# Designs tried in a protein design chat: VHH binders against Uncharacterized protein F13C5.5. Part 5

Target 1, 168 residues: Uncharacterized protein F13C5.5, of Caenorhabditis elegans (o76565)
Amino acid sequence: EICPMDKHAICNTGHLSCTCSVSQEDEAPVPEISCNALIARDLETGNFPVVSVEFDLNNSAEALEEFPEDAFRDKISSSLRVDEEDVIVLRTSCVGTDDTLTIQFVILKKDTNSSALPFAIEDLIDAESIATRMKAMGHLSQIANLDVDTIEYTEELVDLEFEPSNLE

## First folded at step 10 (VHH)

Design e_10Q (from r_10E with E106Q)
Fold by ESMFold2 at other seeds, look of step 15:
Structure e_10Q (fold): chain B 168 residues (1-168), chain A 120 residues (1-120)
Amino acid sequence: as target 1 above (168 residues)
Amino acid sequence: QVQLQESGGGLVQPGGSLRLSCAASGFTFSDYWMSWVRQAPGKGLEVVSDISSRGGKTDYADSVKGRFTISRDNAKNTLYLQMNSLKPEDTAVYYCAKYGYDSLRQFDSRGPGTQVTVSS
């Protein structure tokens, strides 16, 4: 009863409305919108390096209806001593289980033009360094009042249900 | 290129107050988190307080919380530390320090420091 976004994945666009399918079991499906247009993924491998945070929702203090993205970005930016506006959430997903929430994000380098889409890997602070630093901090067992299960570097983005474009 | 210069240290009695200043140049001051760190003789560095690039977020070491106040004036490129209710344990060299951006909560610059001595 806790996961607010079963079968969802979304992007943090800032400038572009990003909607993803709420559920494929819905009788009236939402329009497909691709969140992949924010990033220039590696066409050879299909990969894009991100930091992946998994939350354990089974013992959450309260049920979530919506991911608290602002509080998440605030905690990440304050913990790493970067600006909140440079923390870009690429995926918010409960796909596969109702008891976990997966957040995938990147952080822009200070001199990156945030309007120059799509973002390439060289526009971003190294994701493996971010994940390594966050794991070493020891005070990130809870972010935005959600219990953190894992923090990992990965190149495997959570799949979107459909492949629409967010740059329509 | 980066220059940080502390001032305002000195000798005070327990219970007294001091205000430290740090003049910054050679970088865009308003883009970076800033910090006061201190070191007593023979001890390691301790982060006393941090402040966000725009000044909206602050953190304090438990040992100084409620007694010290960090602030910044981005128009003057100046960082401040107001130190009240000083104790002998606050005796240290106090440094103004700049966080790097890609360094992920690590300092990339600090000043030469200013001595604060709290003694009867």
Scores: ipSAE 0.625, ipTM 0.845, lowest interface PAE 1.0, mean pLDDT 78
Fold by ESMFold2 at other seeds, fold request of step 20:
Structure e_10Q (fold): chain B 168 residues (1-168), chain A 120 residues (1-120)
Amino acid sequence: as target 1 above (168 residues)
Amino acid sequence: QVQLQESGGGLVQPGGSLRLSCAASGFTFSDYWMSWVRQAPGKGLEVVSDISSRGGKTDYADSVKGRFTISRDNAKNTLYLQMNSLKPEDTAVYYCAKYGYDSLRQFDSRGPGTQVTVSS
């Protein structure tokens, strides 16, 4: 079990809110804020370009209580030769079968003045390029000791069912 | 303008050691992964070693693991390669290379290189 609130996008905390990875120099704990406040989504659809990684948990020998976000960010950043702090996990979702975990993330560009929230698409490395590069790599069949099923570009974010603050 | 300048190459006997340096300028050195890449005579480029922007993570080609050590000094904008137990097959031009950020594990800059020759 990775998500105690079955079929919800909020899997990683005792709070009923999304835990978000943010890139700030002295930010140690993940703030309790809405992940929707991190990105400038399309106003009509809620769409935003992301990389979506689906894990197959069916062959996992380990009970998984919480997604190992730090190990995920470490593997992504080291594989792509970017900084771990610039890998932003936007969604962690258990929706579907108990055998599937979906992670949606983006990567910040370096050397832009885009530290101000919310992040716009132009603040981020092109998600389709990231997905294409990751699929071409021969060592990403497993990330954070979890078996990778798919890596895809998408604009369809997994919905958040609970939003603990109105900062969107 | 990105500038990378290697030094420290030369002729050395098998089993010997050399230390390569690369002086970097024209970019924020501490923001980027860096690499040593080599080209043996008549061969393509081989990535020898990579180091993360702050130095906490390193990777090595199997052919050099245990013998070579990559390091960096971000205060001096300098990349290093300590090469021990050198073999004739290590003979190559060694290049200091900078990864691009948006290029996702592709180099965007490379120095002119320094010759390392391992010969009896």
Scores: ipSAE 0.664, ipTM 0.867, lowest interface PAE 1.0, mean pLDDT 78
Fold by ESMFold2, look of step 14:
Structure e_10Q (fold): chain B 168 residues (1-168), chain A 120 residues (1-120)
Amino acid sequence: as target 1 above (168 residues)
Amino acid sequence: QVQLQESGGGLVQPGGSLRLSCAASGFTFSDYWMSWVRQAPGKGLEVVSDISSRGGKTDYADSVKGRFTISRDNAKNTLYLQMNSLKPEDTAVYYCAKYGYDSLRQFDSRGPGTQVTVSS
């Protein structure tokens, strides 16, 4: 397996740490603090604007046991001239494939207080602008020693829960 | 109101050294990446060096690596550029510049600049 990551991945290893996993029908409910609980997404559609990065794992010689989140956040923050702690990873997923890893993230505006959860769209730097800027940069073909396939703006979050959370 | 004021420029012989300072006010200095940018006569702007908000990350133009050192003192709201082994091609106006936070690697402010002239 190229991506044998745990079904319950821990994201944002700092003070905003949360469980970022794909919740299958036969799994226990996600804990109260989950990556779904960080954002005020539309429960009817599941939509929330994010930047989505897909990595092509076909040239990786070793299975990826854990996503190198710190290296990812370091590269994103240094490339965009923001602080690392303001890069919030909401999704880490390779479910349904053995050669692709999808990372979805947002970036807090400087004045956003991390204690004011859940974050609303107005708390975040415009995701479409971030994706557009990252695509224009020539140095993001590889992040954290992983080959970047695509960088896209999207509102379609990777689904982490089979049933709705009560934390929004 | 954002205020950036450079100082420390002047005339120096090749091989000499200068230290530039930039006094910052009107914003929370420790929240932002900062930069030194220069403009040589008849040329466009060149980013010389960048430094992260806490000072832990730095970048340099290839033309100055090993000769110039960027630093900051967040307690004094001051950005520095130590320039050693100066060459005539380093002659330029040097500007202190502030990145915006949601500008996505673009400057939102700069100072009036300080002239550096390297000549025999």
Scores: ipSAE 0.664, ipTM 0.867, lowest interface PAE 1.0, mean pLDDT 81
Fold by ESMFold2 at other seeds, look of step 11:
Structure e_10Q (fold): chain B 168 residues (1-168), chain A 120 residues (1-120)
Amino acid sequence: as target 1 above (168 residues)
Amino acid sequence: QVQLQESGGGLVQPGGSLRLSCAASGFTFSDYWMSWVRQAPGKGLEVVSDISSRGGKTDYADSVKGRFTISRDNAKNTLYLQMNSLKPEDTAVYYCAKYGYDSLRQFDSRGPGTQVTVSS
């Protein structure tokens, strides 16, 4: 069962690898390397523009043990005709629910230097444009064999459950 | 200075085959998804097939699945479309097209096209 998560989740690969969710029962203390380190969040609000996808797990036909990140990245990149390595997952979250999985991600612009961390908003493809384009597509009612409930632009990242990691 | 140049079109009998080529220059070919699109007489543009930047993913319109094969050679900056079992409804101008990256599944460049005519 994917929600609630039993363990922390690591998203992305290589130098972009980072913690995108933390289970309270699995982590004490929260690892310092979080996906917050990839992005230049607003210092006062913690806001950063992202695409947020919510999956409805109520009718999941299979028992999922972890988020199928590679299939998610593959579907997003192939749908938008970008490279899968430019899709950066920042959050995988079930906080507050057993039946909804929230995934938040950004996409690098083609010419962004992926080693120039943290990424500023201008290093990324406009998240509102991504969300708008994805909602206009007729084939994204399911991604990675999970039922999509919503696709939204937002500036509010889902909190990593441990407060210190939300300040990076 | 993106340049896309199609070749290989012509007149073919039903059931025949053609191989289209598209020579690309003026951009890093291996960084972009590429496409063949076609326009039949009196109709709008139809995406025939897409291929990912490294060639590992392909998509086809239902009308051509099993008959057409898209491929690319990144060392030669060339896109291909192998067209088998051609039908009269495949008659169209075929264009090589490049996806823009930040434009999210929108083309930013297209060649002048090559005519394919399937007729008895």
Scores: ipSAE 0.675, ipTM 0.858, lowest interface PAE 1.0, mean pLDDT 86
Fold by ESMFold2 at other seeds, fold request of step 20:
Structure e_10Q (fold): chain B 168 residues (1-168), chain A 120 residues (1-120)
Amino acid sequence: as target 1 above (168 residues)
Amino acid sequence: QVQLQESGGGLVQPGGSLRLSCAASGFTFSDYWMSWVRQAPGKGLEVVSDISSRGGKTDYADSVKGRFTISRDNAKNTLYLQMNSLKPEDTAVYYCAKYGYDSLRQFDSRGPGTQVTVSS
């Protein structure tokens, strides 16, 4: 099952690898730097503009053990006609449920130097524009064989230290 | 200044073949998805085919799938369209087009086009 997550999750393997989910149930050391290190979040609020995709797992979660991030990144990049390496996943989260998966990501501008961390908002393609464009597309009701519930622009990152709740 | 210049159009019989070329300059060709787009007389623009920045992914309109092949040579900054088994309904002006990166699947440049006419 993708949710609940009982292990730390690493995103962006191979390029800008970072911890995108931390589970209190996993006593292993966190194997990578936090994805927070990639972005220049607001110091007071922790806010940063991202695209947030929520997946409904009710009909598909049992078939998968982990989020299929490579397929997700491939679908986003091919749909938007950008490079896959520029799609950076910052969060994977099962916040408050076993049946909803939230993925938060940004896309680098073509001219952004990916070695110049942390990224400012100006280094990234406008997240609201990305979310608006994705909502207008007729073929994103499913991404990476997971059913998409919502696509939204937000400035509120899910808490990296969050622990998914069990359903009662 | 982005510059796209198509060539290879002309008059051809039904069932014939043509190869279109597009010479690109003024931008880093290998960074962008590219497209062939056509406009038939009295009709709107139709995306014929897309190709990813490094050529590993391609898409085709249903009307041309199996007959047309998009390719690119990033060392020569050139986009190609091999057009086989041409039909009269393929008659159009064919444009080479560049996707914008921040434009999110929208074109930011196209060439002046090359006329393809399929007729007996």
Scores: ipSAE 0.702, ipTM 0.871, lowest interface PAE 0.9, mean pLDDT 87
Fold by ESMFold2 at other seeds, look of step 10:
Structure e_10Q (fold): chain B 168 residues (1-168), chain A 120 residues (1-120)
Amino acid sequence: as target 1 above (168 residues)
Amino acid sequence: QVQLQESGGGLVQPGGSLRLSCAASGFTFSDYWMSWVRQAPGKGLEVVSDISSRGGKTDYADSVKGRFTISRDNAKNTLYLQMNSLKPEDTAVYYCAKYGYDSLRQFDSRGPGTQVTVSS
């Protein structure tokens, strides 16, 4: 089994980061506290701008039982010269594919009154700029010992909750 | 207004040592990655070393690994570069530089520089 996460994503309340996503219609809603509580998504579309990184797991010789989130955040923060604590992983997903892993993240701006939840778009470093910069870097073909397939800006979050209008 | 002021440069013989300092003011020093950058005569800029905001992570150019040590004292708002086993090719103006946070690995400020000259 390639997908490293359980069916329901649980936010790490002490860590404020997501570890997985929920994307199938028959899955129950996630717990009352969820990664949707971290961000002020568009109420009509559910959209929120993020950086989306896809990993190709076909050449992974080591068994991947859980996503190495700390190593991911370390590589992102050191590559972009920001603090690890400001790199927020919102989605970790392999649902719908057996050989890829998708990570969606944002980076919090430094020293703003925006550290209070939920994060709005203006609290975060521009995601399109992050994706563009990462694609221009020559050393991000592998992150946390996983082979990177794509790095893209997107507004389409992988679903955590089946009903997007649920914000609690 | 960001202010960065280097000191500690000078003339030294090959194999010698120097310690550069950079006094920082006008920003929260402990929030930012910092760097030493150098420019040899007639050459482009080279990033010599980077250090994370808390000092726990460092990077070095291959040309200086094992000879130079970057450090910072956040209580004194000061960045340091200890340079040992100096070579003639280390001759350059050395700049203290600050990364911008939203600039994503791009500098937003640098000091006026200090000259390091390594010669017999």
Scores: ipSAE 0.675, ipTM 0.872, lowest interface PAE 0.9, mean pLDDT 78

Design e_10Q (from r_10E with E106Q)
Fold by ESMFold2, look of step 15:
Structure e_10Q (fold): chain B 168 residues (1-168), chain A 120 residues (1-120)
Amino acid sequence: as target 1 above (168 residues)
Amino acid sequence: QVQLQESGGGLVQPGGSLRLSCAASGFTFSDYWMSWVRQAPGKGLEVVSDISSRGGKTDYADSVKGRFTISRDNAKNTLYLQMNSLKPEDTAVYYCAKYGYDSLRQFDSRGPGTQVTVSS
């Protein structure tokens, strides 16, 4: 598997970068390949249909140093009655926000070979259906003990925060 | 074709115990979340308990927590419900149900049910 990373940086202050493919707080070499290798994005726009969850961190009781990805995947999979291993987190981002964390994810269909990368849209459960179902559920105002602000279908992926070409 | 067949229902006194079984065939049992659902006379359907495909995660209705235990044996393609400390309010037809995968927490199959009657 090219991703997932074992760790994601979580922005509690300022604009600390947090992506699936990179951790700034780790002595290990930064992987060259990002979560972009998991999905067959549109060649012209870079878009890919995902579920986007925005967390409001203003009321968090604890400073978050790492996104609780296992707890997130557990809550999503149990809520939708799918397997935890089929919930794929593509983006973890707090760029441009002090008190907001954005998570973007997809879910594999049962018959999808999880090793056949990159995943096409046809390999995944329809993201708009997932978002619609999650919004209708009464118990998803918190996920992994974080307050959920929004759950939306979107095709706009959050940009990677650690691109060498983006350095000043 | 998906087949679900419940068994183990019957008449039992309050405070008693009963164990339901559900034999599954026609699909890969170990790939799916499973459920016990019940319908009391004149009432709607109530999800009693759910269990994950590998058995590591379970959920229970508040009315049965601590008294009922869901389990599965994937080698035997069988779902179980151990019911202890039964009350008259547990009287219902109990159904074995299969979640779909792409259906996002919706059942796609249900058995014919087994009657459980708790009375003095």
Scores: ipSAE 0.636, ipTM 0.847, lowest interface PAE 1.1, mean pLDDT 79
Fold by ESMFold2, fold request of step 20:
Structure e_10Q (fold): chain B 168 residues (1-168), chain A 120 residues (1-120)
Amino acid sequence: as target 1 above (168 residues)
Amino acid sequence: QVQLQESGGGLVQPGGSLRLSCAASGFTFSDYWMSWVRQAPGKGLEVVSDISSRGGKTDYADSVKGRFTISRDNAKNTLYLQMNSLKPEDTAVYYCAKYGYDSLRQFDSRGPGTQVTVSS
């Protein structure tokens, strides 16, 4: 069962690995820094423009125990003709249910220095353009063998339940 | 200034083979997905095949699967299309095309094309 989420989830293998979900306070250390550390969120609101994909888990084509992130990044990158390594997942969330999964991601521009954290909005491909393009593609009703319910542009990141500023 | 130059077209008999080449310059070739696109007489453009920036993923139009092979040599900045078992319906101008990055699966450049004619 992908939802409910375990205590935490790690996204983006390699040098951009980060914690993209924390569902409860975890007294054991999480293995990676928060995905909040990757992006220059608005200091007052915490907003950052992302593409938000919601999956309906009740009718998944295949039973899955965890989110198939590598397949997700592969499908997004191949569909948009960008590199898989530039698709950065910032959030995985069950949004208070066990039958809906929300994934929020951004895509680096080709000339972005992936070591120059945090990424500003101008370092990323325009999220509204990505969402618009994905919705225009008639073959993204399923991604990574999960049924897509919605694809949206938003500036509202799903909240990480226990970010560093809220710890203890 | 992106430059794409196709070569290797010509007249071939049905069942024959031909290899197209596309020399690329003016951009970092290894950063972009590339494509072969063709236009048959009186027809619109058809994407024949795509290849990922590092060559690990390929797509083909149904009409050419099993007969054509796309490849790239990033050290030589060259895109290739090996065309086997050619049929008269493969007669077309073949274009080398570059996907943009921010354009999200849209071409931003195309070469002048090379004519392939399959006829007895």
Scores: ipSAE 0.699, ipTM 0.877, lowest interface PAE 0.9, mean pLDDT 86

